# VHH binders against TATA-binding protein-associated factor 172 (BTAF1), part 5

Target 1, 176 residues: TATA-binding protein-associated factor 172 (BTAF1), of Homo sapiens (Human) (o14981r1278to1453)
Amino acid sequence: AFLNKYKLHGILCDDMGLGKTLQSICILAGDHCHRAQEYARSKLAECMPLPSLVVCPPTLTGHWVDEVGKFCSREYLNPLHYTGPPTERIRLQHQVKRHNLIVASYDVVRNDIDFFRNIKFNYCILDEGHVIKNGKTKLSKAVKQLTANYRIILSGTPIQNNVLELWSLFDFLMPG

## First folded at step 25 (VHH)

Design R2 (from Q4 with Y100W)
Fold by OpenDDE, fold request of step 26:
Structure R2 (fold): chain B 176 residues (1-176), chain A 124 residues (1-124)
Amino acid sequence: as target 1 above (176 residues)
Amino acid sequence: EVQLVESGGGLVKPGGSLRLSCAASGFTFSDYAAAWFRQAPGKEREFVSAIWYGGDTTYADSVKGRFTISRDNAKNSLYLQMNSLRAEDTAVYYCATGSWISPWQEGVDSFDYWGQGTLVTVSS
């Protein structure tokens, strides 16, 4: 993928919401496959496979999981639908290592930020990422604690020309 | 090739202190979680402490308040400061790490790479 090759972080804006999802799935699948091949060949620590994270509105978590299952073999992407009450999420934490993709809502990530901030991700994708445009919210602060090799924001809405809002988004993409 | 080498073990009296070190090669501790385990003769290997990727630490109940795990990124080393040592702390101590490690998973099977261990003997 282009972003992987050049180690770029970015915002993907597409008029078609489904198009962004599929494009993201392709990027994830391709990169995970590539990393696995490189690790198999070189056994270098820097090539070790890492999981990816998709953060999205709660209404879309199931959709992401379904779309991944529809368009990608589990050999490349094996998504975990990280959802439910706290007791269920604790159970899922015991299973997360069996997966290379976690799909969770913004609220769930915020609530379980202590768990998520202790994982190094390959990709972190924020679907409808404009929700973190306000850098002062608890949600934005939580999301910005996430660590990933590559960060992508997906948005179907035009990014406003508010300097503070733009700063919040860039702070996520390029922390520090 | 990933290699972990423990050091610092030895004989110490009850109430004494000891500092263990784990030096890594071919692997960067700051990129992953790391942990200390111990195994006494005739017993199963048990969790002692971990420092997870984000820097959070966890401890077995038996060592809370007495042991402290830390890491030095510049030296690519892991440490275990052991204070107020007890006879029941006698064991071979192992350093462990891995690639995709889920936070709070303290089982032996959660970690992929292990050192050869260093012996700690607490005796009067």
Scores: ipSAE 0.794, ipTM 0.906, lowest interface PAE 0.6, mean pLDDT 91
Fold by OpenDDE, look of step 25:
Structure R2 (fold): chain B 176 residues (1-176), chain A 124 residues (1-124)
Amino acid sequence: as target 1 above (176 residues)
Amino acid sequence: EVQLVESGGGLVKPGGSLRLSCAASGFTFSDYAAAWFRQAPGKEREFVSAIWYGGDTTYADSVKGRFTISRDNAKNSLYLQMNSLRAEDTAVYYCATGSWISPWQEGVDSFDYWGQGTLVTVSS
């Protein structure tokens, strides 16, 4: 609520992985619900629903989808597990509009950056976001092409006091 | 309320050029995808071109190399530069947009808001 109200971007550091996930789910669900209500009421363009994106390690994509399903009704969050070989992902691209949350791995986002960069997201959450600490990697460059109203980095590891690494993270959070 | 108003249509000879414009109100093109569709007499509305949120563009095969879609953020307008016009390009051209539009989805149902259309007639 606070982040949304002030359009803040941030880094959520919690040692408990599940805690970060649930917190993120709550934020996403709450905002999507709010936007839907506002749009229904006002029909203002600024309130139009937008999808959100969760980017995470490949081992966690299924977990995210499962957790969303457990804790959130499809009325609020309807996640798409954006995974599989390129042919499958093409099929999934035809389905994304039926969803308001896309969950994809870093590698998949990198590979399909042409697709993802052409979506305006409400939230973009980077789970284990420390992976983009090196701004010179293809991955970091791809992720930074994503556009979202709100950007969140989730990390259980302390951000090391490397100015360049820190800058890379902030560059994602506050582009431009 | 979202409103789209097309203009620039008219009569042109084969090989000629036209530039269509779409002015938006209550909506900003820079924040969303936009597209041009056209509907010829007796035919269904068909995709012509789109500029997706990220700025990438796609074109129907029939207009590729001849038409160019663009937008002016300052004017909140969408454009379709049509060169080397053919008789088969004769149609009512519609501007379309929407909030959540998946990239590369070129179907009519993918877009939510439409203009009234502008008629383009290509005839000798």
Scores: ipSAE 0.772, ipTM 0.895, lowest interface PAE 0.6, mean pLDDT 91
Fold by ESMFold2, fold request of step 26:
Structure R2 (fold): chain B 176 residues (1-176), chain A 124 residues (1-124)
Amino acid sequence: as target 1 above (176 residues)
Amino acid sequence: EVQLVESGGGLVKPGGSLRLSCAASGFTFSDYAAAWFRQAPGKEREFVSAIWYGGDTTYADSVKGRFTISRDNAKNSLYLQMNSLRAEDTAVYYCATGSWISPWQEGVDSFDYWGQGTLVTVSS
């Protein structure tokens, strides 16, 4: 079955009518599965396990966690809902190694940027990424400190309003 | 296969200095956190210092201001510069790293790969 295919080798499928969240989950699960299998076989450093990060509006963090659980075995993606007051987030930091995906809001990432910039991510996904279109905000500067092998921006909002918006998005996608 | 090899240990008088090295193979230090731990005779392994992926460093209170951790990505090596050594610093020092490590997690359980250790003896 469809879910069985995702569990076996994490193939990336885009069914007609699926939303950006499911498409992203397929990409994450597929690449994490491939990396884990290749690392087990080869022990190459480029395939060493790395977590992924989803940054989204606070109202969507629970939705992302729920969607991952619906469509993906925890063997392939095991999400951590990184949320709550600072004391709770410190507790969650102790549990992060048990997970290969972190889901956090933009404000939480900005507030805890020292923690997040000290992780190399496999994927960094910005959901509703128009939030960083102004490259001079504290939020945009914090998000650009994140390091990942692959970077994805998801947006349903037009982003070609002016050159500065485009440059901020490209600066995130293509650092250096 | 991940391998970590420590070197640079030896006998040093109190107040002296040593520099420990850890060479890695099958693993790139710049992709993960790396740390030094130590184990004195009859004691548990304890955290000494770590350098986290983003370059931030942490130190056990007992070594702050005296020890400096660093890494050299070109040589794929981790270092610990140890100054103002005390008798209490006598221990086997271990290099550690692992499959993806949460920042600030300084417990032994947070690290998966360990070297064989290098002995540092501080004695008058």
Scores: ipSAE 0.245, ipTM 0.639, lowest interface PAE 3.9, mean pLDDT 78
Fold by OpenDDE, fold request of step 26:
Structure R2 (fold): chain B 176 residues (1-176), chain A 124 residues (1-124)
Amino acid sequence: as target 1 above (176 residues)
Amino acid sequence: EVQLVESGGGLVKPGGSLRLSCAASGFTFSDYAAAWFRQAPGKEREFVSAIWYGGDTTYADSVKGRFTISRDNAKNSLYLQMNSLRAEDTAVYYCATGSWISPWQEGVDSFDYWGQGTLVTVSS
C-alpha cells in the first residue's frame, strides 16, 4: 500500500462506507502478510508482529469484524471484537494476544485507555475519525495517546470546515 | 537476532541490595514491553516485574515496595533494583521481552525472548 511504502499517515475519504472499510482491510491484510514474510526471512526487529487497532462508532464494531471475516482469512487478520461491560473486557484482555486486530468503539478505547496506550500498534485506524476534531474532549485526548506505526482516519465527510478541527486530526496523524 | 544478557547477580546477605542489568541487542527496549522473572530451585519460573510499552510497571506482591524495574533507552538496557533482599528471593533471574505483549499479562507464555539468567543468592 502507498501509505506503507512511504510510511505516511493519511485521511481516506469515500462516499461509500463499505468501500473505506474494504480498502482498510486490504491495507491491513497486505501489511501484516508482508511483515510476517519479512520477519520469517530476516528476523529483524522492525518486522516483528504487531497488532492493529480499528476504532469506530459502537454501531460499526460488529460490521468491521464481520467484513474482516468475509474478505480476509484468519491467517492474515484475526479480529477481536473488544466490546461489552468492563468485566467482559478484562476477559478479552487475556485473549487479545491470540489476535492481530482489535476492533473497539471510541468510548471503549477512552474508558480502557490505560490498556490501549500500553500497546504499540502497527496500524491505528479511526473510522468516522471526525469525532476527534475537537482536541479538547476527553475522547480526543485519549485517542491521541495511542501509538502506531501508521495512522489512518476514515471519513465520509470532507474535513475542511475549520482550521482548528483540521489541526486536531493532523495532531493525531503526526504527533509531535 | 534478538538477544538478552543478564548480569549483576551474586551473593548477598539478607537486607542487602543488588541491581540486575539486562543488555539487549537486535531490538530496542523502548519499543517493547519487558519483564523480570525468577526461578528458585525446585520451583516454577514466576513473574517478578514488568515495564509495559507505555511505561507502566507491575510487580509481584512478594516484591512490591522492595524491587524497582526501569529501563535506559540510551543504553538499551533493562534494570531491576532489588532492596531489602530476603532468603526467599534466592533464584535465577531472567530478563524477557517480546513484540506483541498484551498489557498486564504476566505469564511466562506472554513473552517470546529470554536471557540465560543470572543467579541471585541471599544467605547469611
Scores: ipSAE 0.790, ipTM 0.905, lowest interface PAE 0.6, mean pLDDT 91
Fold by ESMFold2, fold request of step 26:
Structure R2 (fold): chain B 176 residues (1-176), chain A 124 residues (1-124)
Amino acid sequence: as target 1 above (176 residues)
Amino acid sequence: EVQLVESGGGLVKPGGSLRLSCAASGFTFSDYAAAWFRQAPGKEREFVSAIWYGGDTTYADSVKGRFTISRDNAKNSLYLQMNSLRAEDTAVYYCATGSWISPWQEGVDSFDYWGQGTLVTVSS
C-alpha cells in the first residue's frame, strides 16, 4: 500500500496465505478508481486510464478472474481472462481495450510477449513470483520486458537469501 | 487538451517522396501508440502505419517497404516518410493516437484523437 503512493515497487510475502489476492484486488480497484476520477476531471496524461496485468500460474488464472468478480464491481475492475490457443488469444486482443485488467499465465505472457510489451500497464502483479528467481530462463527474460507504473511480486514461498535469486527479483522490480 | 497538427502534404509526381510530420501538444508521443491513417476520395479512412508503445511498427500491406513511420521524442513529433509514391497513395493523411491502445488494433475506432489531416496528391 505504502509503495503505491510513491510509485514504488515491492514484494508481498505471506506464508499464511489467502490475504494477498484480496489485498492486491483492493490496491488495483482503489488506484484504478482514483486514476479514472482524476482523468475524467482533468484529462491529464499522467492520470490516463491504463490497464493492469496479473501474471500467475495457469491453474490460477480462473481463480484470479473469479476473485475479482466476487469482491469487485466491474465498474472498478473489469477483468479479461487472457487464455486459450493462439487463435483465441488473437481474438481476445481485439477486446483488451474494453477491460482494465488482464489476467494471464506466465507461459501465455512469454509466448505473446511482443503483444504485452507494447502496453504500458498501471500495475503488473506476479503471483507466485518465485518462478522468476532464475534470471536466465526464457520466462524470466520475457517477464522483465513488461513495463508498468507499479510492479508487485506475490509469493507464499520465502525468498531465499541467494544473491543471484534476489538480484533477479529486484531486476524485475526496478522501474523501467 | 490533446492536439495533433499534420504538415508536409502536397503535390508530387509518381515515384517521388514526401515526409509527413505530426506535432503533438497536451501529451507525450513516447508514452502512446501513434498511427497514420489516410482517406482517399469516396473511400473510408484506412490504416497506413503505427508505432506501438514498445517501439514495434506495423504497416498496411499496400505501403510496406515504401513507407517508414518514426517519432522524435525531443520534438514530440511523429513522422511518415513516403517513398516510391503511386497514384493510389493520393489521400488526406491523418495522425492519430489514443489514451491507450491495444497493440495491433489498427481500426479507426481504436484511436481517440485525430488531427485535421494533410492532403497528399500523387499525379503526373
Scores: ipSAE 0.282, ipTM 0.654, lowest interface PAE 3.4, mean pLDDT 79
Fold by ESMFold2, fold request of step 26:
Structure R2 (fold): chain B 176 residues (1-176), chain A 124 residues (1-124)
Amino acid sequence: as target 1 above (176 residues)
Amino acid sequence: EVQLVESGGGLVKPGGSLRLSCAASGFTFSDYAAAWFRQAPGKEREFVSAIWYGGDTTYADSVKGRFTISRDNAKNSLYLQMNSLRAEDTAVYYCATGSWISPWQEGVDSFDYWGQGTLVTVSS
């Protein structure tokens, strides 16, 4: 898509909400396939495979994993459902290299931010991204430590006229 | 193509210091995790130290406090400053990285690209 090709960041807003997940899956799968093909052909470092991250409310992590499986074969996107108590999450950290997509909740990312900030992601997608509108929360500060080539915020709610709220969202969208 | 070239090895007396360098081509150290491993004669390759994407560092217990890993982004180089060297530090030292490396995973199988190694000998 246009955002990937020109390395642009953006906010996807859809009052219906259903199309955003599928659009995001298509963007992720397309770019991961393109990067893999370019790396195999060129061996250029800028095309080296990188995982992507979806951050969403905890009730939606399973849905994201299911939707990816429904619409993509694992050769294009192989999601890791990064969830569970701390002991299970440590076990999952040993498995992440076998996957090209990590799906985690906001709370889990905040709690494990030292792990996540030590990964360079291809895409970082925030589903229901209004949760970082207040830039001073621990959650917002943790999420903003994430680095990615491309950053996307998905929201079912139109962006408000609050300048500070918009600034926090744009602060996340600016690459590190 | 990713290439890693180690240098700076040599003979040094116990208690001495040595700084190893790893120059990268086709690859930018600041974008990925990077590590040092070593292999003593007759032993398997073992983890020494890593610097992870976010800048956090880890060290094997045997070198913690004596060795320091660092990057120089301007020179696209990885370094290992080795102080208070001991005879058991004698080994071929390897620079390693990968296309995607899970943080804290310090096994040899976690890294995809390796240099040719540089020999460090600690002896009287």
Scores: ipSAE 0.284, ipTM 0.665, lowest interface PAE 3.5, mean pLDDT 79

Design R4 (from Q4 with S110T)
Fold by ESMFold2, last read:
Structure R4 (fold): chain B 176 residues (1-176), chain A 124 residues (1-124)
Amino acid sequence: as target 1 above (176 residues)
Amino acid sequence: EVQLVESGGGLVKPGGSLRLSCAASGFTFSDYAAAWFRQAPGKEREFVSAIWYGGDTTYADSVKGRFTISRDNAKNSLYLQMNSLRAEDTAVYYCATGSYISPWQEGVDTFDYWGQGTLVTVSS
């Protein structure tokens, strides 16, 4: 909530190793609910809806979709599981209008970066975000093309003090 | 309140040029995809061109090479430069945008907000 209030970006390290996905879901659900209510009430431009994006390892995309379904009414978060071969992903692109959250793997985002860079997101969450520590990889360069109002990196691994690894993470968090 | 206001339509001879403008108010236009559609008399509204959030552009085959879409973020405005106009380009032109727009989706149902339209007539 604090990061949203001040339009800040950050790295979320769950020191207890428990519940970072749930914490992120609560942040997403709360912000999307608040923006939808403000838009309906006031019609303010900054309240006009934008989708959110979760980027995670491919083995975790289903987990994210399942966890959202367990803890949130689809009225507040309606995830699109953006996965599969290219022909299936083209079909899924037609469904984006009915969903306020997209869940995709890092490789899928890289492969479809022309699609993803053409959406402004409300939140962009990188789960297991240490994968962009090397800023020179194709994956890191693709992920840094994503734009969002709020950017969060989730990591269960302590961030090392290597300046290039930290710089790559901060470059994503603070692209200006 | 989201508003889109088109201007710049008029009568022009075949081979001529026009520049359409769409002024947006009540929201930050550059945060969303924007498109031009057109509707000829007795026809359904059809896609003309779009500029997507990241700056990529798409065009209907019938206008490719002749029309250019652009956006001026400082003026919160969308433009359509129409060159080499033909009689078949005669239509009311509409500016459109929306929430949750999927890139590359060029159907009328993709867009939620529409202007009132500006008439372009191409005749000699």
Scores: ipSAE 0.503, ipTM 0.799, lowest interface PAE 1.7, mean pLDDT 81
Fold by OpenDDE, last read:
Structure R4 (fold): chain B 176 residues (1-176), chain A 124 residues (1-124)
Amino acid sequence: as target 1 above (176 residues)
Amino acid sequence: EVQLVESGGGLVKPGGSLRLSCAASGFTFSDYAAAWFRQAPGKEREFVSAIWYGGDTTYADSVKGRFTISRDNAKNSLYLQMNSLRAEDTAVYYCATGSYISPWQEGVDTFDYWGQGTLVTVSS
C-alpha cells in the first residue's frame, strides 16, 4: 500500500461502510504478515510484532470484528473485541497479548486511555475519525495520546475547511 | 540482536542504597517496555518493577516507596534506584524487555530478552 511504502499517515474521506472496512482490513492483514515475516527473518527490534488498533463508534465495533473474521484468517488478524463494563475490560486486558488487533469504541478508549497509551501500535485507525475534529474535547485529547507507526482516519463526510478542525486531525496523524 | 547487560550490583548494608544499570544494544528502551526482576537463592524469579511504553511505572508491593525505575534515552539505559535496602532484597537482579503488547502484565513470560543479571547482597 502507498501509505505503508512511504510510512505516511493519511485521511481517507470516502464512502463509509464495507468498502472502507475491507480495505483497512487488507492493509492491516498484509502489514502484520509482512512484519511478522521480517521479524522472523531478521530478529531486529524494529520488526518486533506490534498490535493494531481500530477505534470506532460503539455500534461498529462488532461490525469490525465480524468483518475481520469473515475476510481475514486468524493467522493474519486475530481481533479482540474490547468492550463491556470495566470489570470485563480488565479481563480483556489480560488477553490482549493473544491478539494482534484490538477493536474498541471511542468512549472505551477514552475511559481506558491509561491502558491504551502504554501500547505501541503498528496501525491506529480512527473510523469516523471526524469525531476528534474538536481538539478540546476529552475524547480528542485521549485519542491523541495513542502512538502508532501508522495512523489512518476514515471518514465518510468531507472535511470542512476549518483550520482548527484540520489541525486537530493532522495533530493526530503527525504528532510533534 | 538484542542484548542487555546489568551492572551496579554489590554488597550493601541494610538501610543502604544501590543503583542498578542496564545497558541495551540492538534495542531502544524508549520504544518498548522494560522491567526489573530478581531471583533470590532457592526462590523463583519475581517481578520488581516495570516502565511501560507510555512511561508509566509499576512496582511490586514489596519494593513500593523504596525502589524507583527510570530510563535514560540518550544512554539507552534502564536504571533501578534501590533505597532502604533490606536483607530480603538480596537477589540476582535481571533487566528484561520484550515484544509484548499488553501493559500491566508483570509475569516472567511477558518478557523475551534478559540480561545476565547482577548480584545484590544486603547484609550487615
Scores: ipSAE 0.751, ipTM 0.886, lowest interface PAE 0.6, mean pLDDT 91
Fold by OpenDDE, look of step 25:
Structure R4 (fold): chain B 176 residues (1-176), chain A 124 residues (1-124)
Amino acid sequence: as target 1 above (176 residues)
Amino acid sequence: EVQLVESGGGLVKPGGSLRLSCAASGFTFSDYAAAWFRQAPGKEREFVSAIWYGGDTTYADSVKGRFTISRDNAKNSLYLQMNSLRAEDTAVYYCATGSYISPWQEGVDTFDYWGQGTLVTVSS
């Protein structure tokens, strides 16, 4: 994918939710496949596949998992629906290694940031990412602790002309 | 090629201290989780300590408060500071890493690359 090849981060704005999701799935699947092939060939640590993370509203976590299942075989993407009460999430943490995609809500990521910040992600996708436009919130601060090779914000709403809000988004996309 | 080389092992008296080093090549420790394991004679290899990708650390209960894992990015090295050593700490100590390591997973099978180990002997 173009973003992967050039190590670009970006904001995908599409009015159609399904389009953004599908596009994201394609990007993820393609990259995971590529990394798997490279690792199979080279056995280099830096080529080993990394998991990706999709952060979205709680109402969409199941949707993401379902859509991934519909459009992508587990050979390319094997999503983990990281949800439920804390006790369940602890159990799911033990399963993360078996998956190359984690789907979790913003609140869950915020609550379990100590776990997520200790994972190196390939992609980190923020669905409805405008929710972190306020850089002062606990949520924004938590999300910005995530580390990924590539960061994508999906949003169907136009970015408002507030420099601080815009900066907060860019701060996520291009930290440092 | 990924390589890990441990050093710093040796003979030490109970209550003494040692600092183990693990020099990495073919990758950078700062990009990955890393861990120390140890294997005593006749025993299974067991988890000692890990520094996860985000920098958080975990320790086996048996070494908690006595051992400290750390990383030097400039030297691309992993360290294990071992204080208040006990006879039961006697083992071959191994450095391990992996590119995709789920935090808090302390199993041997969690890590992909291993060093050859360095022997630590604690004896009077």
Scores: ipSAE 0.665, ipTM 0.851, lowest interface PAE 0.6, mean pLDDT 90
Fold by OpenDDE, last read:
Structure R4 (fold): chain B 176 residues (1-176), chain A 124 residues (1-124)
Amino acid sequence: as target 1 above (176 residues)
Amino acid sequence: EVQLVESGGGLVKPGGSLRLSCAASGFTFSDYAAAWFRQAPGKEREFVSAIWYGGDTTYADSVKGRFTISRDNAKNSLYLQMNSLRAEDTAVYYCATGSYISPWQEGVDTFDYWGQGTLVTVSS
């Protein structure tokens, strides 16, 4: 809501858990709904539907999908659990357009970055986004190739007083 | 509203070259994937080439090495450079784009907006 209104990217640092996840889901659902309504009304290109992406640890991908299903109707958010071996992910790529939310792990996004970098996302949420604090890793470099209207980092860990690490996070949020 | 207008079609001899253009209005090409399709008489519309959002390009096997897709952001235009043209390249060529384009999906149903087409005839 706030980020949408002011076209800002941000870091949500709070206790890890359901709170941030739910808040994120609400933001996603609300924005997708609003965007869809605006497009239906105006037919403006800037309001065309775009999917969102949640990137998280592999242990949380299923959790995200489940939570989305619990708190949000598929009318607003229809998550795709983008997981499995490469052959499965290729099949899932064919289904992506049927979904307005993709949930994938950091490793999967890294491995399939050529696919993901060719999608413009509405939101890109990095759950436990502190994992990209080191800007020199293949993972960080891959994630930074993602394009989105809005970028959010969720992290329960305090921001380190390390300029380089902080810069890496902000580099994702505000490229350039 | 989104509009696409193709141009550059015409008659060309086998082995010749032609450059198609697609002028867009109502949207910016750089923000979306775009593609060229073609439809020969009595045949189904088929994929020719695409430039995806990230800038990657794909080509139908039949045109690889001969055709080149490109875009000019300043002119908000899409191009198809066609070299070494063959008789079987004869078709109406269409420019296409879409709101949400899944990368590498080259089907007609992947794209939502289409131009009126421009005729390319390759004949001796």
Scores: ipSAE 0.737, ipTM 0.879, lowest interface PAE 0.6, mean pLDDT 91
Fold by ESMFold2, last read:
Structure R4 (fold): chain B 176 residues (1-176), chain A 124 residues (1-124)
Amino acid sequence: as target 1 above (176 residues)
Amino acid sequence: EVQLVESGGGLVKPGGSLRLSCAASGFTFSDYAAAWFRQAPGKEREFVSAIWYGGDTTYADSVKGRFTISRDNAKNSLYLQMNSLRAEDTAVYYCATGSYISPWQEGVDTFDYWGQGTLVTVSS
């Protein structure tokens, strides 16, 4: 109980020097925890829960789910591995209400964009996000239909420690 | 605090029309899906229609072509236009919303917040 909370907060305090995946997990867990605490304390609807989304290459979806489970208790982040053929994905849609994080590949999001565009996300993280730098591709058009309070693009370069602030400002200026 | 208040119910003759309203307050209405359900006396609450976050709409088969759901985000309001009403449409109508709503999921357990209901009676 207490120990899982302390471990999560410790990761957030020590995320300098961590990989981008771990840094993103700490940000998601911290924000979801803060929103849940504010909602319980104030009952203000501005803190009504919203899920978050990670979009990554298909070979990395399992890794994201594993990393979240390794570093966070399910009280803070409870991921849904949204994968498989269309019939399995329809089955997974029934489970969305029980999870606060969806992890999906770019091709799955593109194929199921009608589903994903009908959810407002808190965070939308694009891992290996250079794939959408050409805004005219079918993939870029699909991911641009995603809506979120905050958008984060992760790259393979170690440069720029404040990418989260830049993407948040972009989301403010270019909503939708 | 999340509040949903339905209005517009009443008595109407078969073949008539009625427009229900649901006023939403205490949350960012435009960020969430919204739906109408109904419950006839002695029956289970059943799905009528939903408008999902992105604007797509779904309808129960029994009301398709006769009912139209819409929302006005500037007024924080959800509407149900009911045309060609039948006796079997008699019910208490509820508006609903929630967190973590999965699109296309039309069960009662999908929604967390409910209004008090407004009675619609279709009678000659």
Scores: ipSAE 0.551, ipTM 0.821, lowest interface PAE 1.5, mean pLDDT 79
Fold by ESMFold2, last read:
Structure R4 (fold): chain B 176 residues (1-176), chain A 124 residues (1-124)
Amino acid sequence: as target 1 above (176 residues)
Amino acid sequence: EVQLVESGGGLVKPGGSLRLSCAASGFTFSDYAAAWFRQAPGKEREFVSAIWYGGDTTYADSVKGRFTISRDNAKNSLYLQMNSLRAEDTAVYYCATGSYISPWQEGVDTFDYWGQGTLVTVSS
């Protein structure tokens, strides 16, 4: 809630297994519900709806969709599982209007970066975000083209021992 | 509230030029895609051009090379420069935007908010 109010960015590190996925879902659901209710009531520009994006390893995209469905009603978060071969992904692009959350893998975001860079996101969450530690990879360069009001990296691993990898993560968090 | 107000329409001769403007208010214009549509008498509203969030632009085949979409985020304004106008360009022109817009989707159902329209008549 604090990062939303001041449009700040952050790293959520969970060395103790305190449920970083659940914490992220609560942040997404709370902000989307508040923005939609406040916009309908007051018409403040700050509240006009924007979708959110979760980027994670391909093995976890289904887990994210399932966890959102388990903990949130669809009126708060309605995820689009953006996955599959290129023809399926083009079909899924037609469905974006009906969903306020997109869940995609890193490789899919890289491959479809022209699509993703043409959406302003409310939240962009990188799960297992250490994959962008090398700032020179095609993956890291693609991910850094994403734009969002709030950018969050989730990691269960302390990021203390490699300064260049740490700077690549902060470069994503601090655009410009 | 979200407001879009078109202006700049009028009567123009074939081969002439006209620039349409759309003033946006009540939302952060630069965070969203914006588009022009038009509706000729007796026809369905049709896509003319869009500028997507990342700055990419698309155009209907019928206007490519003649029309140019642009926007000025500091003025919250969308523009359509129309050159080499033809009689078939006669229509009411609408600007449009929306939430949850999927890039490259050019149907009317992609956009939630519409202006009142400005009439462009191309006639000798």
Scores: ipSAE 0.610, ipTM 0.850, lowest interface PAE 1.2, mean pLDDT 81

